Miniprotein binders against a7ua95r516to809. Designs and how they scored, part 216

Target 1, 294 residues: a7ua95r516to809
Amino acid sequence: ASLSLLSISDLVPDLQFIFFWMSNAIEILYFIQQKSPAYMQTIELMDDKAGSKESLLSATISANEEAMTILEEVIMYTFQQCVYYITKTLYVVLPGLLDCNPFGTEPSSEQCRRAAGVCVCAVCVMPEAVRRVVSVFQTTSDLLQQYQVHSEIQSQMFAYLFFFTNVSLFNQLIDKGPARGWFQRSRVLQIQASVKILLDWAKGAGHNHLAQKFFAKFCSTVTILASPPQQLSQMSWKALCAEHPSLKPVQLHRILTQYQLMAELGPLPIWQPSSEDEAYIYRTVDLLESFENH

## First folded at step 12 (miniprotein)

Design yg2
Fold by ESMFold2-Fast, scan of step 12:
Structure yg2 (fold): chain B 294 residues (1-294), chain A 85 residues (1-85)
Amino acid sequence: as target 1 above (294 residues)
Amino acid sequence: DTSEELRKRIMKLIIEALRLFAEALRLAREGNPEEAEELLKRAAELMTEAADIARELGDPYLIEFAELLLESVERMIERLERRLS
């Protein structure tokens, strides 16, 4: 159908409007933060001729606090609106990242053209499913730059988007992976390659540290599942916990169980939970991650 | 009026304009851009008054504050007018 998939492009006009308001509010807030301390000091140095200097200082402090509160509420509101629209788009496109093949991807017919009597095809830098996810992040980055949103807000935005992406991908892989065949070795290697493209984009965009921090759980999961059987079977439970501290005991146990089944390592458990973790490996309420940020 | 009383008046005008700014955003997002534009035009009037008082007073901080907020409000009015057309 013509409208079968929601595109980030469909939301750009709403996002432009919201980022524009956010940008204006940030500019005013930063003006107050930068210049009000010097202004208040100027008031303190004034002659107290009319006995009103202390009253003016109090009024200035009060007005400053009220202005900052109003602006912070506007910034928070616009930030939450942007996050809502961007994550709604991400939610639609993210499953495709788990179900695509980055190996052997061919350019589309639209990317091929005839030049000087020879057919030349534009190089597809990433699979279509991965490109859709990257397009959401790139469009967000472009809009933040277009409206000159301060770097601190940009970092908070991408921290949240990476957090959301990590939780969404992890939950989908763990919950739906067995039924979708995503734990098969060939599929895991494809997922790993697709995630690498996403992480490389983040690095190129200046968000490498945020990506490493907020993708830790999903990256640990994929790293374990992509490990050669000979290598992984040599690691103890304690060593795996140390190497992958982002994974809870129940999550690590589930991942290793799936790995053991797919790798055909036999019936004997290779990875024995520590006695302290044994009580927690079946806490199914802790298996999936929450989208709520505390 | 003392210069201190005039500075207090400018700050009150700025706060009122910021409240109109915030309410205009809510109205625009709730599907009432015409009313949002009216609130922003009121904010622009308040900031024009504030800037005039600040210039008479020769207060660089309040002049810059009022002018910055006025420019922001005028940009928002232009944006809403484009959205309405």
Scores: ipSAE 0.751, ipTM 0.945, lowest interface PAE 0.5, mean pLDDT 84

Design yg20
Fold by ESMFold2-Fast, scan of step 12:
Structure yg20 (fold): chain B 294 residues (1-294), chain A 85 residues (1-85)
Amino acid sequence: as target 1 above (294 residues)
Amino acid sequence: DTSEELRKRILKLIIEALRLFAEAIRLAREGNPEEAEELLKRAAELMTEAADIARELGDPYLIEFAELLLESVERMIERLERRLS
């Protein structure tokens, strides 16, 4: 199998073209939304000599509805194209976030120093894997600003990107974590620190509310796994469910099982599932998240 | 034609141009930028005709609509030509 790592910078020319097209469609749509109600009122006030006023009004309403439908389809298509290009890049770089050390150890520092065009020093080091993810988000933000995309569409874009990132990281951790050693306490703490860098970026970019909403599942997972044994052992199943409502029973059970194995706490019986949840603990079809659900 | 029939004609031209605009973006993204450029040039011709009729009628909404769409299409043609060069 060939290894192909795409940089977000490789996609910038394509993304610029798509955002440019999207901004033109948005401008036309906004013109119709802003100007057509007044125009239709103007038609209604016109003298009706042959009954053609009603025909013109009907034609204008139909044309405006058809025009808005076409433009909304163009905006949706270009939005989806941007999302696909951006998420393809994210998909390649996100697993690296689970496998890097943000505490500035030698291997991570060496990777950062090899990156051309990036100013790296002992004081300002960021793992290369985290930098690649942040670069995807920053480039997206820059392009949205460059093409003056309305804040509502910007919010929709980052809502989806954060949703995608959360699902991707959660599924990778749950599915591949045991084989990769990601549930070891030292690795969990590294993952937690890396995620904090992403959340701090989102806060700085004005997307804190979206980040908190869409990263809830992965943040809950990492928070539980990073908990000290003394703290976690004092929490009941019901208390954990209440504190982490984004987690399904099967997901919480899997997380606690991995925690117990890695922390060498012995048998799982210290966490007793509620009778209501017991039937859902073994629903393996609910273990991984779907990329299609909000 | 009556002024009301001419206004309906302008709306028809605008819708046809928007359909060409939508098809052009899909073609450009699917690897047919030269065909996309031809569709945009056709849209520009339709909008030039629509703007001329709208100006003769003195309809501010249709003039502004046709001119905005023409400017947008012309900007897209320029961007495609720069990308192809």
Scores: ipSAE 0.763, ipTM 0.945, lowest interface PAE 0.5, mean pLDDT 83

Design yg21
Fold by ESMFold2-Fast, scan of step 12:
Structure yg21 (fold): chain B 294 residues (1-294), chain A 85 residues (1-85)
Amino acid sequence: as target 1 above (294 residues)
Amino acid sequence: DTSEELRKRILKLIIEALRLFAEAMRLAREGNPEEAEELLKRAAELMTEAADIARELGDPYLIEFAELLLESVERMIERLERRLS
């Protein structure tokens, strides 16, 4: 079936409902985790008049395990539903990030005229495509805060969203970039600036470590492509591999090949992989990243 | 029933209510909020019974558990009713 054309704002009522269910299940699970061990100890200390205390303890343990299983299933289902809807929205808006120009982007005169102060005007300057991606992350953060979802689950949510974003952007740039002109130096610098805005948002939201971890591959790719020819020509294949460990040899080779094709300031050096790396590149067919969380 | 048998009964009522809670969530997400609401009302009845037994027994853990689940289910019924309106 076709992907939904609904914006993140259109999905908020459904997401609120799902987060509400998740929050209630988490609260009950937390109660059991915090209170049940002490209760079981209380049972063990009860007077055993007929030997039935052991039966009650067994029943309590069984009920506790069953309750936690049911609640974990509810939490997992609601988590997966939220991820599904949020990533569907991200999938639609992410390609725009690769096409937008954050340099010299002007807010509409009407938006600027209705702005009340410098902070609002600064937000209006952000490219629309970047704003749409940030809005998805901000709405997710707001909903997690509104429903008081535990920090561990919040971290898992943003870990997955950053992972998804990284894979989506990397795959689109590698697969469609040559035909779309995204490897042109001016476009790469625009992409780099747009990514910086996303990373700055993540840092402000308290997710800097997750963003650094899960955006590493796309950041390495953009960093290489944005490197001046003079700087890049001074680096060996081994040095580039060491500086960009998140990139597989086949991925690094593809990126450097595209860089050479887009050379505009003279001839670029020929990057030669080692015999071991060459054999690995030759045997590796996995150029694009998987969306599967391993 | 002995105090131990009554506590076991409360545990069974709680598990049944949690199963109804989980099924109601799935039904609500699958586009059947009316049936979901019926299951939640059933869960509320079971938890009201469990809380009453727990209070007579004087078991603070089971009282708190049943009351927490009852409150959660009642909040969910209110939310579904607002969506159905």
Scores: ipSAE 0.760, ipTM 0.943, lowest interface PAE 0.5, mean pLDDT 82

Design yg22
Fold by ESMFold2-Fast, scan of step 12:
Structure yg22 (fold): chain B 294 residues (1-294), chain A 85 residues (1-85)
Amino acid sequence: as target 1 above (294 residues)
Amino acid sequence: DTSEELRKRILKLIIEALRLFAEALRLAREGNPEEAEELLKRAAELMTEAADIARELGDPYLIDFAELLLESVERMIERLERRLS
């Protein structure tokens, strides 16, 4: 019942209402930005010997500033409400993405084959867990398009959604560690394939640049875990940091240390930092990513 | 000048209507849609008055501003009424 309430489909009527308010506020703000400067100039050109023209100009400037402040607050509030409901839904569906097998037979794949008989389309191989995440992004895109929300606001929305997804997946994977097989090669390859489906969706939706920027940390983590230990051990600490600039030194060190502890991997050394590098790593304390943007 | 005082009155009506618009959104999201509807109806009345004054003055900017805001709040009233019914 609670999981059903967190479904993106259940939230569509509320999201439509919020996007509708946002769209109306944006339209009014745009009108003021486009028309007010010319209007103020016409006031300055008016014939006025009594000085009332200066009072009107002052009132117009004041009203313009107040109107824009109110509208910007409405836009911010509606944006935050949309983000809240969408990320709440993502929070519920994202853990499934880490624990699904895109190389296995899915109910959706089997159902597609029975319906079509000869269908080999990409949709038929998508795991249910990945489909749920894609559905959240697609529904968001559809609503932004339906209410003709300006492209910059759309970009800000997906920037935050990708940021949230990246942080959530990264923190979940780091918290799980190598215990219970989370760093096993087969599972890492399954995660990599699932993430590729999300990145491919983002590219198709016109958000490739945002996806590359905001998924960089999780993609680097998965790339490292999918890399042969022998290859990693041949790289210097500086080379590893240069290959993975999205990872903080403490995060990279934690990933490499945890990867080395895998029973299936054996006792192979991944890398030995210099005393200076080691001191730097141990002076940085922020391991998990924060959702706060100060 | 009476015309300049009327233009300042229209600006005050617009700002009051925008404040009502913002408060109505907050109330609707906090579970008070009936109160939100009342505020939007007040905003519509203010904008109807502003538009009428602006047309008498022949001020295109204030006419367009008041009419845009009136159309916006009317659409919000209709949307909110559908949710209440």
Scores: ipSAE 0.776, ipTM 0.946, lowest interface PAE 0.5, mean pLDDT 81

Design yg23
Fold by ESMFold2-Fast, scan of step 12:
Structure yg23 (fold): chain B 294 residues (1-294), chain A 85 residues (1-85)
Amino acid sequence: as target 1 above (294 residues)
Amino acid sequence: DTSEELRRRILQLIIEALRLFAEALRLAREGNPEEAEELLKRAAELMTEAADIARELGDPYLIEFAELLLESVERMIERLERRLS
């Protein structure tokens, strides 16, 4: 398969292998963390007929520390490898979410609706572009569960995947939105519906807290853009900043400017930044979000 | 060898096996699965020796540690062999 055309299903064998290594390393690390303290005490209580018990204790401490370091490096390496491959796949499928229409994606077959039940019907009614994104998250969840990866590591992985998704969608909407017509009200409503499907999946998967935290910026953007003109025009700049704290002043200003243009609210600005925020807006070009770099 | 010397030997074997385990992962990911398998088999031999010494000493912690790592390494060898065939 071409690198540009790799799907999540193409990466499953590699991901299974990497998760398997991670799982084995975690099991060994957990053993050391749980059993080592009792063993240290056992050494301390041993008869010191040879006069070298303290030396053995020191060697044991050193060996346990080295073992934990090696295992932590293995776990970090495998985690980074998984994140790399999963986010690379997400990068390819995410743009489709901004261009899809979830309205009218009803099951075409009565047989499918009735025979399949709720779970199968949910899959059948998703737009293809949304289904591809959900498939990446679901496959990740399935692999983490299959290899019994600790819940803390699962949470860290989904935190990063949601962070990556949020940044990717926000940047694409802000940067390419005007040229693609994505700021048109009908298109914004389609984007909002598609995002709701992703958030509903995250909630069902037990990741609602992470989704709320890491999708905040994109959700705020879509919420503002989907607001009726009568409602949005009644809100002050201060009220909008308070309701959408995840948006930087420059980002909020760009969103409102696009909204004003698309809603045909006239040429004069109707949302006035505070003097402090105005200084920030005109001083910096921090419009797009950066991905976490190491 | 004293009991202390034997316990130090087991710890050295465990650390060497873990280093081989970590290196095997890197080799497998870099496209050298045959060499990775060789390192894992070496790790299994070290852990077999460590478990035998630990059983002679009657040290439950070192027995369990060596056996756990041996089982882990053997599982990795089986998965890697399946990928190679």
Scores: ipSAE 0.752, ipTM 0.942, lowest interface PAE 0.5, mean pLDDT 83

Design yg24
Fold by ESMFold2-Fast, scan of step 12:
Structure yg24 (fold): chain B 294 residues (1-294), chain A 85 residues (1-85)
Amino acid sequence: as target 1 above (294 residues)
Amino acid sequence: DTSEELRKRILKLIIEALRLFAEALRLAREGNPEEAEELLKRAAELMTEAADIARELGDPYLIEFAELLLESVERMIERLEEKLS
């Protein structure tokens, strides 16, 4: 049995439906929050012949609390559904980001000769794999704007999406990287360039702060792998940890032990994790971090 | 007296409609959009009644509340019909 492959465009009708429900619920909730206090005051000004005013006030308070509870449950449900479907799509397209070349083809000496001595420099081009990831984020942004979802909820949505993207890329790079050759310097530089395109999109979309916060772990990992082994071997363990505060010592140790080193440069200073650090596996720590979304 | 009882009636109708709204969402997501549409149409009927009572009372808050919820429910009915087509 194969896994079904869905593009973000295939999910747009379902996402539009879910965002529409969310938007309607938010609008109703906002109405209650904005208008209810003034209404309560008007009830207090009513001429009360039979003591009905206190009963009406009580009923209004109770109804408002119940309405807000129902609406908050609807908003939470729709938010979770959107995150689920969007992250499911991201999981499918993200591996391509680790396996593409944004630098393009460099001209050979023969190509330069054939061009009558005209030399054109190769430039970074957005690979199809990167475009697919950007498309997921752009479509999400477009839907949030189309349904006029409040900026606070938009920020929360992208915080969750960046968190999942970071964890997914980190786990794939660490678990599968050595076997797929992703730890080779040339491949790491390609990964670094690809992730920069994604981060540049986030900056352009107004999410730079969220991207810097939630991509820190993956960015630190790529930075380490792109560093010359001689530079890393000259740093103390304390200095390495200080340079990469987003990585726990056990995570940093795992990265360094899996790093592909040039034999001529010697080994990196290896630190053994403390007993406290060994209590946690990087996957488990990352999974526990996700509970903030529950 | 009677007007205060009618205002409490409107609030009960609004809560019932919101519960139907939430249940319709679950049904639509679970693959039962026809039943979801039936619940939303019931919510629309309740809100039409609530809006009529609110207008008779001249209560601007309850009029606006009922009309907003009615409009939201009607938009969801239209969206379900479009999605099913």
Scores: ipSAE 0.766, ipTM 0.943, lowest interface PAE 0.5, mean pLDDT 80

Design yg3
Fold by ESMFold2-Fast, scan of step 12:
Structure yg3 (fold): chain B 294 residues (1-294), chain A 85 residues (1-85)
Amino acid sequence: as target 1 above (294 residues)
Amino acid sequence: DTSEELRKRIFKLIIEALRLFAEALRLAREGNPEEAEELLKRAAELMTEAADIARELGDPYLIEFAELLLESVERMIERLERRLS
């Protein structure tokens, strides 16, 4: 209950403290990694004082290893703390993204065609629900910049946040979508427009490659569901599997089944799983994604 | 003391200070900022000693290491003091 009351703004003072410690630990670790090899060489070149050079070199190696271990533990601890609080906030706001309407009225294919043959679903406003998600990412970016966190750690953090978002959105859509009406074509177009806002933000923030990599499963799902019936009816099961390799057979089958139901197309004979894939279609354990596999 | 023994002593001081730094972080996160501050002040004392020995040795690596860690610890003491006030 208390978690549902937290906004990202409420967490900023605690996150600033944690990022500050992380930044300090990273700088010390980076110093050791950059300077230690040259220092060890200077020890090798020192005048051998009664054969003690080997002892000093051994002690230096041991001390550097121990220092790096302690710093890596501090960095891991602070990284996990930041991710924990950020993803807790993100988890609360993400379902709203699946439920919001970027348009003043429900979008339709007819409205899309009115933009001189270009789909007007690309034209949207930022709903409050989408703004809340973007605010989490923007605040994270601002904090990483404020504390000058090294780019490799920044990339790891956004990789994890995008991974988390992808899994959360995919699982929410697959698990709760039928009951929530999220598979209706008009709702899918709204979801697609909202996701585009997130992806555009990621591109603007310099994270386009990470977003493309870690949103692949959810993007494939939304792309299939948003595809015109005429376009999808021309693709075989094998072709769909090839275009969407991130989707497991059971996941692809569930998505296509929902598409057929919502589009009122009836069964399409060419959308049949291979004999090899059929064994997996009824395995519920393979339907939802795990947060543990990164 | 030999130069080699003094360098080994500097590393011992650095490792002890880093352990105090890590413990202080956990204490601060667990709601014990006063105790965290005391550990950081001890780390600063150790690093001041390490920097002094390193400067006498004229070892640029150890001087920069000790000074970097000292500066980091002092910044954290200042941050904790702001949170306490």
Scores: ipSAE 0.745, ipTM 0.942, lowest interface PAE 0.5, mean pLDDT 82

Design yg4
Fold by ESMFold2-Fast, scan of step 12:
Structure yg4 (fold): chain B 294 residues (1-294), chain A 85 residues (1-85)
Amino acid sequence: as target 1 above (294 residues)
Amino acid sequence: DTSEELRKRILKLILEALRLFAEALRLAREGNPEEAEELLKRAAELMTEAADIARELGDPYLIEFAELLLESVERMIERLERRLS
């Protein structure tokens, strides 16, 4: 029996509590960082014998260092707790993004206007699977705003969430893609459209730079797989590496091999690895990405 | 006794309260919110004492620090009480 929570809504009360603790710790840390230097200057300017003034200054420095350490540990703990629960929920909903069709007609969109019996925006709807992923990001954004978490920590949170999403989607596509038909052109185009909805959400939320940085690997993969055969077959290995620097040689080689199979192009000499890259391909089987930071 | 000794005492009270604050978080997350609340109430008592001493000394930094931490701890107590209901 699984006791795992299946929706972001189920986590909101726990996340609210954790963000509340984080916010309080940040406020105290910020006070120390902003006010402590001036206070230490005040002690230093005291007209007193060196020994007694130095003793108080030393005690103040020591206390501030210990206080900041405790607060940083609280902030790190609460940050890690939020990341754990949010990414656990995200991992459950992400595979659905690879199977959904954003080009399907669905009347659930409130913004879709009907004219003469025809839905004007019918081909541009958000699938349920994409909506679930966006809901995780939006709920996280709402909670960070509700508890007035500093923009720096907000950026760190979304950097990690985008990193996690990219790794999860990339690994799923590379590992399970062939068996699930995800490398078929029609499915790749659907995946590309779904990812664009996530990137558009990130842009609207003020995280465009982070999304461009952390989704680079998955976006490169989808871009290659969505490329017309005639266009892609005219590119050399060096040109493809230059266009897609986020992909490791072994990853690019795997993607091109799958593309050749699905497009029935046969082997093309122009996609052969350089002698330097060939060494990496044969020495290291490093196709899947790690969820470990740095 | 001296103003220097009193300032050092306030710093020690602040550090003890911060340690209680951190431990209360751990206890609350491990399913012991009632114990967490007890630790936070102890932290509030320490910060009330620290604020009183700081006002006697007329030290603006220590007054503001103790009062900020007291307010934070009181907000956490209120949140835990709601969670326990």
Scores: ipSAE 0.762, ipTM 0.945, lowest interface PAE 0.6, mean pLDDT 83

Design yg5
Fold by ESMFold2-Fast, scan of step 12:
Structure yg5 (fold): chain B 294 residues (1-294), chain A 85 residues (1-85)
Amino acid sequence: as target 1 above (294 residues)
Amino acid sequence: DTSEELRKRILKLIMEALRLFAEALRLAREGNPEEAEELLKRAAELMTEAADIARELGDPYLIEFAELLLESVERMIERLERRLS
């Protein structure tokens, strides 16, 4: 229903179908790329009895160009379809990550309690909200591996998924954070720990470089908010801009203003923007990130 | 040259089959899997014809191309039939 969280498992049959078509298109494209050059050389070496060899070569070149265009369009279409459905699922589960508590006492289970209170399964399990997000990434990885999708396409897909996750989490935190209490220090530390679990998953999956690149904005935001008041108060606006180049001046200003309020550092502004940044902050409405990547 | 004419005919059949393949995907995704299956069956017919002509010519590239596309289309037909059931 409308109150239920969407599961990636609901989309698996459709995703399997789309990945299957993508895989078939890639196989055909690969055949053309690998075999066509040698074939065209074969045509060039043919005995040209009536001058028809040049016409055949021209037809072969045209057919190969058209075939590659069609196949590339099919691959792009299937890629976009997968991304669309996966990101729709991510969007539903991502806010839960901002509300979960990974520091909760989770190692207790029914088996452990039945063992007279002794916790024999003292392995900390991933919080449910984080597990839902990781499940989306893991299912995507499994499907890409099942259909043997080329590593470059896999990298492009995870680049987009990480970009989407970063923008979604950043926008949720900035837009809804004050009302939800997410700027409270205890909540920020919980968010930081949850994000670390996602980044650890990405590293284990071989996507560490992509995760570092595409999570930069959200990671910078959480790092600032998790900083001790004593440490952050000693940093200048210029130093904070240098430490967090992924944040726009208007974004950094909003984060620091909320930090000052939540940390109860007093009513006077501590961090003073440069004249240029101040002018930008007061004349722009571009606080939230766009999902459109250029 | 009849040989060159036949090779051009094979290329035309392959291109038509690839266009049908792309259109079938679109139809399947738009909720018309029965129509998609019909297009794929047409593509299989074209590829069967292309493979037959290519074998008569003894052209290894065109034989492999037509047979690869035929196999791919047949796998897609099987997948659509299973999904509809």
Scores: ipSAE 0.754, ipTM 0.941, lowest interface PAE 0.6, mean pLDDT 84

Design yg6
Fold by ESMFold2-Fast, scan of step 12:
Structure yg6 (fold): chain B 294 residues (1-294), chain A 85 residues (1-85)
Amino acid sequence: as target 1 above (294 residues)
Amino acid sequence: DTSEELRKRILKLIIEALRLFAEALRLAREGNPEEAEELLKRAAELMTEAADIARELGDPYIIEFAELLLESVERMIERLERRLS
């Protein structure tokens, strides 16, 4: 059986175990943070007849710091384990999102394709590839709720998952897109509709702000590729950079160059980065995003 | 001998139990759940001792701390036993 087809449902028992441990560690850490200050005050106000109050305070501070360090390491370890297994599953299902058609059939009109950035066509359906990605996010949300993980940790988890999804989709599109025809406007419209389903899920789950922040780079890329040629040709290089601050100049230049090749844009302004930025255009590794960067 | 010395002893027991808790997690994830369970049982013993001393001292903070950690450890032992069966 193919390991690359391992579903999120196959990981649920392991994830439940890890989330359960993480939840226990968080509860203990929260107890120390909430109760320890009052306890230290209680010690400080005690009669020092035995002459060891200062020693007890010092020992308590030291123990609390050591306990917090151990618990923070446990929480980080369990968090990293969850992220590892969830993102490994996402990595397998994400490419399908770039290669599916959420319209079920071709859009009935050119007007529907032109409105790609505004609204979704009425014939849209959730493709199985998109459903698999949504299932990963929903299962993660369900597990975080089941084990009553604090909302701040939940936000950190989805921040990382959205960051990973954005980087993975962006890198796939930039690296493989030209060869697979993904820069064609009709394919870009399909990709835009698919990612909108993910953004709509995130909004419904209470993570709209995180999704808007962490999907910015991929959304900017898709928006440019879906833009009408006439609208795009009216913008200066500086205006394009200002409108898409999530894209590095070399990334933006690569996208515009590929768009020009696919769309035959007619007379164009000279969309050129600085001579210094231009030095990196020929190096593919300089175009891709690192999973360790924000 | 003093109540303050007993409180320091309890703090050492709590820290040792937390270290066992952390090590047990790593062992369970690395494919040694049997050894992880033994470490958790040892942590439970330390916390039972800590809770008993804390009750004699009438220290509600340390009682709550030790009982919370004991409950967490016991829940984890139960979950590991279910996975081993």
Scores: ipSAE 0.704, ipTM 0.920, lowest interface PAE 0.8, mean pLDDT 81

